# Ledger of designs, part 14: VHH binders against NADH dehydrogenase (ubiquinone) complex I, assembly factor 6 (Ndufaf6)

Target 1, 289 residues: NADH dehydrogenase (ubiquinone) complex I, assembly factor 6 (Ndufaf6), of Mus musculus (Mouse) (a2ail4)
Amino acid sequence: SVAAASGPGIPGSHLYCLELLRKRDYESYLCSLLFPAECQRSASALRAFNVELAQVKDSVSEKTIGLMRMQFWKKAVEDMYCDNPPHQPVAIELWKAVKKHNLTKRWLMRIIDEREKNLDDKAYRSMQELENYAENTQGSLLYLTLEVLGVKDLHADHAASHIGKAQGIVTCLRATPYHSSRRQVFLPMDVCVQHGVSQEDFLRRNQDKNVRDVVYDIASQAHLHLKHARSFHRSVPAEAFPAFLQTVSLEDYLKKIQRVDFDIFHPSLQQKNMLLPLSLYIQSWRKRY
Below, E stands for the ipSAE of ESMFold2; O stands for the ipSAE of OpenDDE; V2 stands for 0.75 times the mean of E and O plus 0.25 times the DockQ between their complexes.

## First folded at step 4 (VHH)

Design P02 (from X22 with Y101W; framework vhh_7xy4_2; at its last look DockQ between E and O 0.06; V2 from the best seeds 0.00; counts 0 for: pae E 9.7 > 2, placed apart)
Fold by ESMFold2, look of step 5:
Structure P02 (fold): chain B 289 residues (1-289), chain A 120 residues (1-120)
Amino acid sequence: as target 1 above (289 residues)
Amino acid sequence: QLQLVESGGGLVQPGGSLRLSCAASGFTFSEYWMAWVRQPHGKGLEYIATISSDSGSTYYSDSVKGRFTISRDNAKNTLYLQMNSLKPEDTAMYYCARLDWGSEYFPDYKGQGTQVTVSS
């Protein structure tokens, strides 16, 4: 924690962002290192911003503190477009990225607004609601990442939308064991109802066929989004591909959960993929996503 | 255990005064900037005042500037808000908040709040 830090060019603000990613979002940390050198600092700032917003729900014990943090970020974004960023390390690096790449304010605000709505501990009402959340958070991050890369392309935007939705779905699946241990389930209620599954089934770690079918349906939707994004990859400029490196980890998770027949609580899903750095490096050379 | 406990709220007539207190425990109070934040019923949060760890700097929102005074006593681990010339629009729940960043509003803890009601 950097109590009482001062100055608009906080020393070590970039290193703060990298350490935050290394500790709290290792996959994004690895992906950022594979961006073009001139884009790496800005890419890491965007991902650190995402971590700061994601942490709010998990790190505060009261909704009101969460709301205060979201209002800080809304004001921070407004102020950085007036060249007056607050003296917070991630805000400083985000401000530098905004100025360097002329980032679109609307995407930053959309992420904050959607995260604020999600401070409540309610399950998504439907698959559509989960996908809308994913589009507004992960999709918006990818649109900003394309701006960092200098990519203005309709096909790249369409790929980002699908990959963002896939990321949001996978994040929801990955987080389910953690939330279940805290007696919370966020999986889309309409899918659960369709299979006769309740939240209590997940809290008790029930792995009957109907429970695994819920996980299958949700994971299949993420897979479909990846398939759609890849269906037109030849139309997407290669300069966009660093923004899509995260598909390596998405595919890894989807393969793992398939191997355990969609048992979302299977212990192997909690294991680190020690080969992920190599897989990302290889992917960066293949010019694919 | 880290705690912030507000007190001194209540019912007051327009033009009146109140003094809010916030007792801090479980952390080194003198190392942190502190703030008062209010929330009118059904409305958004408003940061109204901040004070540096040594009381050398204070900041006020336009809505309370000249009427409210933030202060602290590091020996007693207590934050204060003197509220003068109270108006009906000052009616709100008032929270004491600890700030993680100097003059910036990045709260990491708040108290339970104390209700202030200004009515005729």
Scores: ipSAE 0.006, ipTM 0.473, lowest interface PAE 9.7, mean pLDDT 87
Fold by OpenDDE, look of step 5:
Structure P02 (fold): chain B 289 residues (1-289), chain A 120 residues (1-120)
Amino acid sequence: as target 1 above (289 residues)
Amino acid sequence: QLQLVESGGGLVQPGGSLRLSCAASGFTFSEYWMAWVRQPHGKGLEYIATISSDSGSTYYSDSVKGRFTISRDNAKNTLYLQMNSLKPEDTAMYYCARLDWGSEYFPDYKGQGTQVTVSS
């Protein structure tokens, strides 16, 4: 019995991850709490890992620093699979999750690689590019989450892919006001061009019909992905459902943006849904996503 | 520039007590989890205690549990480690460390350390 060399433990590393989620990704935090007890830590670790990577883009003024951070995580993942994770609380928890659930290394690396590529402050060239980014990041995360749940199912994978894409699109939409404030626009350029909308229109927070049409098209694509994901509901094992609880939040945003006639800059879109915990709980109880 | 300055180390007899302090500067101390890490001679770094940003939660390694107490004063930007019932096995360089929100390299956010020697 090769005594699994108890990797360097960090007291409270799990709670660190939870706090990170609570502060930086509240929705993920709530979702993590609704996982089966035996999977909560691992789910939280994965999401914390994602948060760490996502924050790199926002925290660095220089691309070089961002690249260094990405290299850290690449190495961390490599070392993790050699049972030598770095002394970082998220990395330690992720390592535990990897060991417990035999998580696929490829998905972890894909997330890092894709986010590394995304460090360039360039708008997506197309809706497809955004979807690809979403697949490689959020999709990968969901695949890993399914592994944590012990689910190996093709329908679940399809649902995960669609949900991941929807998540990526909605995340892009949600972040648009913030990015605009920083004079950045990441919305798909092909959709903008189609409607005769420039990046400047977003920077100026233009509410013209053509701008709203761009937002509508992008939001509609997210909605379609959500619809497709839900079409698999009968074929997806119930054990997978906790991984897809984020659909509640996605739907909520899409409804909200529709109510404001796709004014992406509407202040109501930035308000937290106070009923989200309840909605998530109900959805969890209903075994739906 | 981020600075962590440890103090309070020294020579103590087995069963004795020490109180370590860490003065933090160059960052918003109250926003970060903090930790004490130690490194015995010839051994790797070991996290022995962590504390949440608001001091609401403290965690200890099994090796120090019940003997050591981590605390912080956010108003003073200071981290503390009360060490009681010290053992020879506790002999190490002790570091104050910031648990960073982000993919920072450890031990980049630790001080110069303070030596603790427990010897009869």
Scores: ipSAE 0.144, ipTM 0.632, lowest interface PAE 1.4, mean pLDDT 91
Fold by ESMFold2-Fast, scan of step 4:
Structure P02 (fold): chain B 289 residues (1-289), chain A 120 residues (1-120)
Amino acid sequence: as target 1 above (289 residues)
Amino acid sequence: QLQLVESGGGLVQPGGSLRLSCAASGFTFSEYWMAWVRQPHGKGLEYIATISSDSGSTYYSDSVKGRFTISRDNAKNTLYLQMNSLKPEDTAMYYCARLDWGSEYFPDYKGQGTQVTVSS
C-alpha cells in the first residue's frame, strides 16, 4: 500500500493511540476512560497528538530532526482539513475527531507552532513567557477537549485557560530535577534574578532559602491560576468537567511541594500517586475541578 | 555510542547514478525502521525513503518514486540508497536516519551526511 512519508497506513489506529498514551501519558489514558463513551476516542486522539509533539524535544538527537517532525504535523493538520490525512495512526484518529466535532484548526496549529518554537533549548525569560507557552500548548489542548465534549461556553474557556497555565507551570516544576541532571534549566529567569538565583544553583541542586523562594513564587502562580478557575466553577457547565480531570494531579503536586517547603529536589516529589485512578474516578463522580 | 556514518556521495551528471551506504553501530540495527532524508542547501529536511526492520515494507516520496531504491543488510548493519536517473533537483546533503522506537513513524537520530551534487 501507498503510505505517508513516515510509514504505513494503519488498521487499528485507535488501539495505537491508546497504547501510546498508556506508555507515555498514563494520566491522560486514565482520564480518557472517564469521558462520555461517545467522546473517549476523540479525547484519546487529542492526547496522543499532544504526546507525539511533546516527546519530540527529548527524543531527537538534534533540532533539525525535531523541525522535520513538526513540519510533518503542520502539513498533516493542513491536509486533514482537505480530507487528505497522512497514513499515520495518530493523524488518522485526529482527522476523525476533527470531522466528528468540527475541531478548530487554529488551536491545533497553535500547539504545533508553540512546540516548534520550544525546540530552541532556551529558558523562559519571564513567568509571562512560561504562561504564554502553557496557554498556547495545554490551553489549546483543553479548548479542543471542550469542543470534543460539545461545550461552547465562555466560562468553560476561561477555566481552561487558567487550568492550562497552572498545568504548564507545574509541568515545568516537575521536570526541573530531570532537566538539571542533563545540565538544563527552564525555570523563568526573571523570578530567578529577583531572588539572586542563577541556573548554576539548580544544576548544583542547591536547596538554600533563595532557591526555595524561586520555587515558591512559581508554584504560587500555578496555585493562583487553579484557585481563579475554581472561583467561578458554578458558572461552568458540568459537561465541561471531564476536560479538567487533570487538576487532581495538579493539586497533588502543589500540596506535596508545599509539604517539603518548596524543595524542588526532594525525593518524595518523584513518587508515584498510587491512588491516582481512584482520585480521578472520585473527582469525575463529584463533578468539580 | 550510537553512530550512523554515510558514504557514497559525490558529483554526478544529470541522468547518472550513485549508491549511498550507511554504517550503523551502537544499537540493535535489525530492530529499527530506517530512512534516508535529505536537505537541499537553505531548505529543511525531507523524507526520501523508508524501510521496515525486516525489509518487508518500503516507502518513497513522490519526488523519487521509480528512481531510488532503499535496501538494508541487517547482518552488516548497513543501509543503502540506490539513486538512478539523477536530476539537478536531487542535489542535497543526504542523511541516514533511525526511526524512533517509541514512535516507529518518526526519526530520532541522523548521521553526519554525505553530499550529493548533480550538475554538469
Scores: ipSAE 0.269, ipTM 0.699, lowest interface PAE 4.8, mean pLDDT 88
ESMFold2 (binder alone), look of step 5: mean pLDDT 84; pTM 0.853

Design P03 (from X22 with L99I; framework vhh_7xy4_2)
Fold by ESMFold2-Fast, scan of step 4:
Structure P03 (fold): chain B 289 residues (1-289), chain A 120 residues (1-120)
Amino acid sequence: as target 1 above (289 residues)
Amino acid sequence: QLQLVESGGGLVQPGGSLRLSCAASGFTFSEYWMAWVRQPHGKGLEYIATISSDSGSTYYSDSVKGRFTISRDNAKNTLYLQMNSLKPEDTAMYYCARIDYGSEYFPDYKGQGTQVTVSS
């Protein structure tokens, strides 16, 4: 029984999702407000679900508790498709989105399974492994977002795949200073080896040219994915564009890391983009990604 | 050193009662919401009961409402679960769990568990 998987003080399931995003994923909160009115609630539910899964690794004291929380979400998804969602606000809102848009169960399960596999505190062996993680998490989330928008299109799916990979790579880069402070490094090992860089170089906050070259190669791969997604944007239906609003902050990070000559530890990389709401609104108005 | 140690499990007849205890250490117990969760053989984890830091709020799963009572003693850093009118369906490994400050609904830590078996 998961029917009473509820915690203290439920303010209302939709409001709970919005407050979770505002506190833990402010960018997704802003993006959700720019979706078509009929899609906003479902978009918020998907992003809140992502927050619940993404925060597990850094929140739990041991892997077994992370596995327990992932098992809760697997059962919640199974039960949602039987119209028996647990009484938990994110699960209730996700269930409503599943029913309204006929969301594909395998994408939700793929996100959970991939997050579960990544509860281990080890670096990616290769850029390919990082890209696979990005595809299975961020990519799946974007495919579901396209379903919310009513988009069934090959070019939109291809754009989502590339944008998801770019986002996953940038997220890995952005989190590197935080993880290094906790003596963890998740950057792809094959790229580090190619430049003669060890994980210890990141733990010491080394800014030598070879360390910057590692960051450059990884950031360049994200840029390449974003460029590829944009190369066929005229073939992507306009109804898909709200799913890709995240490219604004993605491009912002790539420009900032370039300006500091790929010094991943530069303080400016941790500064908030005060113009992000305006930039998102302008991109939404122009119907581009 | 964060630690939760459960005790009080065992074998009981249907209709019987058990009282589970959980001794907490290594964190400020009085500041955290706490829960009891269980895992029946071959099934997933389920929430049984949660209690607020000040005991002002309690929540129960429908399967145990009216039969189980969660309580705590902040002076002793101890969490309790009084289980009455036990049924074979209550057979499970029972875990004491700390509710994640950032999540409100989900544990960030659990104990090793105590087995409860209800059979004739």
Scores: ipSAE 0.067, ipTM 0.539, lowest interface PAE 6.0, mean pLDDT 87

Design P06 (from X22 with L99M D100E; framework vhh_7xy4_2; at its last look DockQ between E and O 0.03; V2 from the best seeds 0.00; counts 0 for: pae E 5.9 > 2, placed apart)
Fold by ESMFold2-Fast, scan of step 4:
Structure P06 (fold): chain B 289 residues (1-289), chain A 120 residues (1-120)
Amino acid sequence: as target 1 above (289 residues)
Amino acid sequence: QLQLVESGGGLVQPGGSLRLSCAASGFTFSEYWMAWVRQPHGKGLEYIATISSDSGSTYYSDSVKGRFTISRDNAKNTLYLQMNSLKPEDTAMYYCARMEYGSEYFPDYKGQGTQVTVSS
């Protein structure tokens, strides 16, 4: 017989998910701790699954290897609905969540398919394309999170759609300094063209007004989605609110980028919010998003 | 410079055998899980075999189980694939692949490949 991995101290699948989140998605790690105790493990599994898919593009040297990793996840999802998950820690935890909450397979597959399409090294053609990507990835993840929380509600779904789009847009903005250092720019091309801005302007870390105006338009779209999601607040069941704790960090980033006059390269945007755990706890306690 | 260089491919008749080699450089070979993957013409990449850093664990795809054997020599930074009872459907470009540090599931790099053709 042979072991899956050799050596003492190999963590269990749940601990693997928590450590993956702590290292690569600390915000989601903190949010998961504020979920109802019976939902925490499943919430962590969903976020760990998202991390595994999100990191593929930056982890592999070529698209063909990225495609293999996406094929692994498609087969893993297919097999777990046949009660035959692979012996990979995130897949095992995701399989347990699927069984416990009857998670919708279509949402899991939509995340994988969208990430696979995004393995190419090109910017979004339009703001609409970025929003579609955000809906299919972050939106699907939020719909699954609502299922973990036992929420089946039209207003919760509408809020999740808008929050997912805001999250995707902010993630694109937040990652721009990192990607530009690697000679990549993913900001919507139609917004850049409207302001007479090229990819080269971001690669050179240009801080001119027209570059700031591009950032302003994109950030404003995220703010409008967040505002729209909040317009449904009174119609959304309180049980749904843990799914939307990420709005705290979204709003924090939008306020910080405004404070630096939409200079996406400003060093202060890389600083940790030392009050984030407290802000998340207060938001959870007050039943707000 | 991270590099994986495959060799040992060629044309063989059905029922024949080949031994593939992969010379690794530019990283600490003994600390990584390694794999062989293949790509038939016009199809996607598929896993064939994987091996742990210490050779204590090996895994094979159902299509090659019992016919192929993966092995490694950490002192020589070399990965091997012994292929027996070759079939026409084994025809593919064969790649040596490195798994992510600490991972037995996910490749992060592959070599240029070596072509294996099984026909009369």
Scores: ipSAE 0.424, ipTM 0.776, lowest interface PAE 3.4, mean pLDDT 88
Fold by OpenDDE, look of step 5:
Structure P06 (fold): chain B 289 residues (1-289), chain A 120 residues (1-120)
Amino acid sequence: as target 1 above (289 residues)
Amino acid sequence: QLQLVESGGGLVQPGGSLRLSCAASGFTFSEYWMAWVRQPHGKGLEYIATISSDSGSTYYSDSVKGRFTISRDNAKNTLYLQMNSLKPEDTAMYYCARMEYGSEYFPDYKGQGTQVTVSS
């Protein structure tokens, strides 16, 4: 029994991850709590890892700094698989998760690589590009989450892919007001062009019909992915369902945006759903996603 | 600019006590988890204690558990480490560290350190 060299422990690292999620990704935090007890720490670690990477784009003014941070995580992941994680609380917890569940390195690296590529402040050229980004980030995260849950199933993978894409799209929509405030627009350009909408229209928070139509098309694509994911429900092992609980929040947003006639800048879209914990719990109890 | 300035180190006999302080500046201290880390001569960096942003939670390594107490005063932007029942094995450079994304050695998130020497 090769005494697993007790890697450098950081007291409270698991709670650090939870707090990070609670503060930066509350939805993920709530979802993490609904995982089987033996999987909660690992699930939280993965999501915390994702949060760390996601924050790089928002926190750095210079691309060079962002690249350095991405290099840190690339090295961290490499070292992690050599049982030598860096002395960083999320990295330590992720390392534990990797060891416990034999997580696939490729998915971790894919997330980093894709986010690294996304450090450019350029809009997505197409809806497909956004979906690819979502697949490579959120999709990869879900694949890893399924591994944490011990699920190896093709239908679960398909569901994960669709949910990941939906998540990416919704995240893009949800972040649009924030990005606009920073004079950034990342919405797919092909959809914008199709409706004769410019980036400037979003920066000005235009509520014209054509702008709403752009939002409608993008939101509809997310809805379609969600629908496809749910079509696999009968074929997906129940053990996978905790990984897909985020669909509750996705659906909630899509309903909200529809209610405001796809005014992406409507203030109600920024309000937290106070019933989200209950909704997630109920969904968990019903063994649905 | 982020600054962490450790103080309170020194020479102490086995069984003695020290109180370390860390003055933080250049960031919103109350929003961050903080840690004490130490590095014995010739050895790697070791996290020995962590504290949540609101001081609601404290965690310790097994090596210092029951002997050391981490605390913070957010109003004063100060982190503390009460060290009791000191042992020769506790001899190290002690650093205050902000728990956040950093490098493997997180040089930007720790201070210059304060030397603690426990010797008869």
Scores: ipSAE 0.260, ipTM 0.687, lowest interface PAE 1.1, mean pLDDT 91
Fold by ESMFold2, look of step 5:
Structure P06 (fold): chain B 289 residues (1-289), chain A 120 residues (1-120)
Amino acid sequence: as target 1 above (289 residues)
Amino acid sequence: QLQLVESGGGLVQPGGSLRLSCAASGFTFSEYWMAWVRQPHGKGLEYIATISSDSGSTYYSDSVKGRFTISRDNAKNTLYLQMNSLKPEDTAMYYCARMEYGSEYFPDYKGQGTQVTVSS
């Protein structure tokens, strides 16, 4: 096999990004294939960057190692804007995207800074804190994706903000069984307190009504954000819609968890949607997200 | 029992020299890239030098290039940092770091560090 990056860099950096997505973020891999051809490489670079940052917490033995990785990325981003990127495959592809699309440095830095603050094993204090995290990570990533697509539009940015928040909430829900098996719970504490639920209830995989009500409230916020983004879809330029293909998988998860009455540990939530590639393809034709 | 133990730090006058050592155990040292990273008090981390598993490639930050030399002895499982022409701004905690297998940039383990203080 042979892969080569166009322009200066290291050989195979694009293939590295695609392989990273295939293995660690298959949904983003599928979505990227549906971007306009001239945008696909840059879109995959952004998603590979997100994967690199998301992996840090699980890849390190302690917080200081995570801080070292975040310092690498902060320096890498600074150096990209001085045309001196490090020779790391994702950094090279990100630098090419930055140059090609004049990506906004602030959004890249905001993602790194927010991930750095979240290296601790602390649950979110509130739903608002989770949404702020989602806005600063997933929202910023979508703003950059809109820049790759050449979209400068207020309504597209508003949709990206809501979809980013929905994505962050769904990601937190999806990851809860995994984290619970490691004796960690990150779900917003204020929602848990409202229903008389503790971290121990999730560690024991308790599925009493009050525990499912916590999951219901959190999932309902993600659903509300999707509804808000969709309420003004006619004001959003169609060129933005590839950035929002992820709403297909968000809706799929929200429907699945509703079908199991918000039992977040239900095995069916781990089942792959065999129709997801088709659903994404069909969505790419529509004037909606 | 993966372990990295730094030594050789201390107080030194400007213009002086120190040699830091890092004893590695609990993994196949010769298969990994290694690095020295420093943290001045109350400030961010700085990568200062990296070395490939076979010593064939080394990289230095501009702040230390020409003054510091990273080396390794794979037979002794030891990483070194020779620090010459030390300046007060070199004052920091110095960490030995192992890079993730197959990565020259991403550490996955560090030692507890050794303090270097450059002061008149």
Scores: ipSAE 0.097, ipTM 0.611, lowest interface PAE 5.9, mean pLDDT 89
ESMFold2 (binder alone), look of step 5: mean pLDDT 87; pTM 0.879

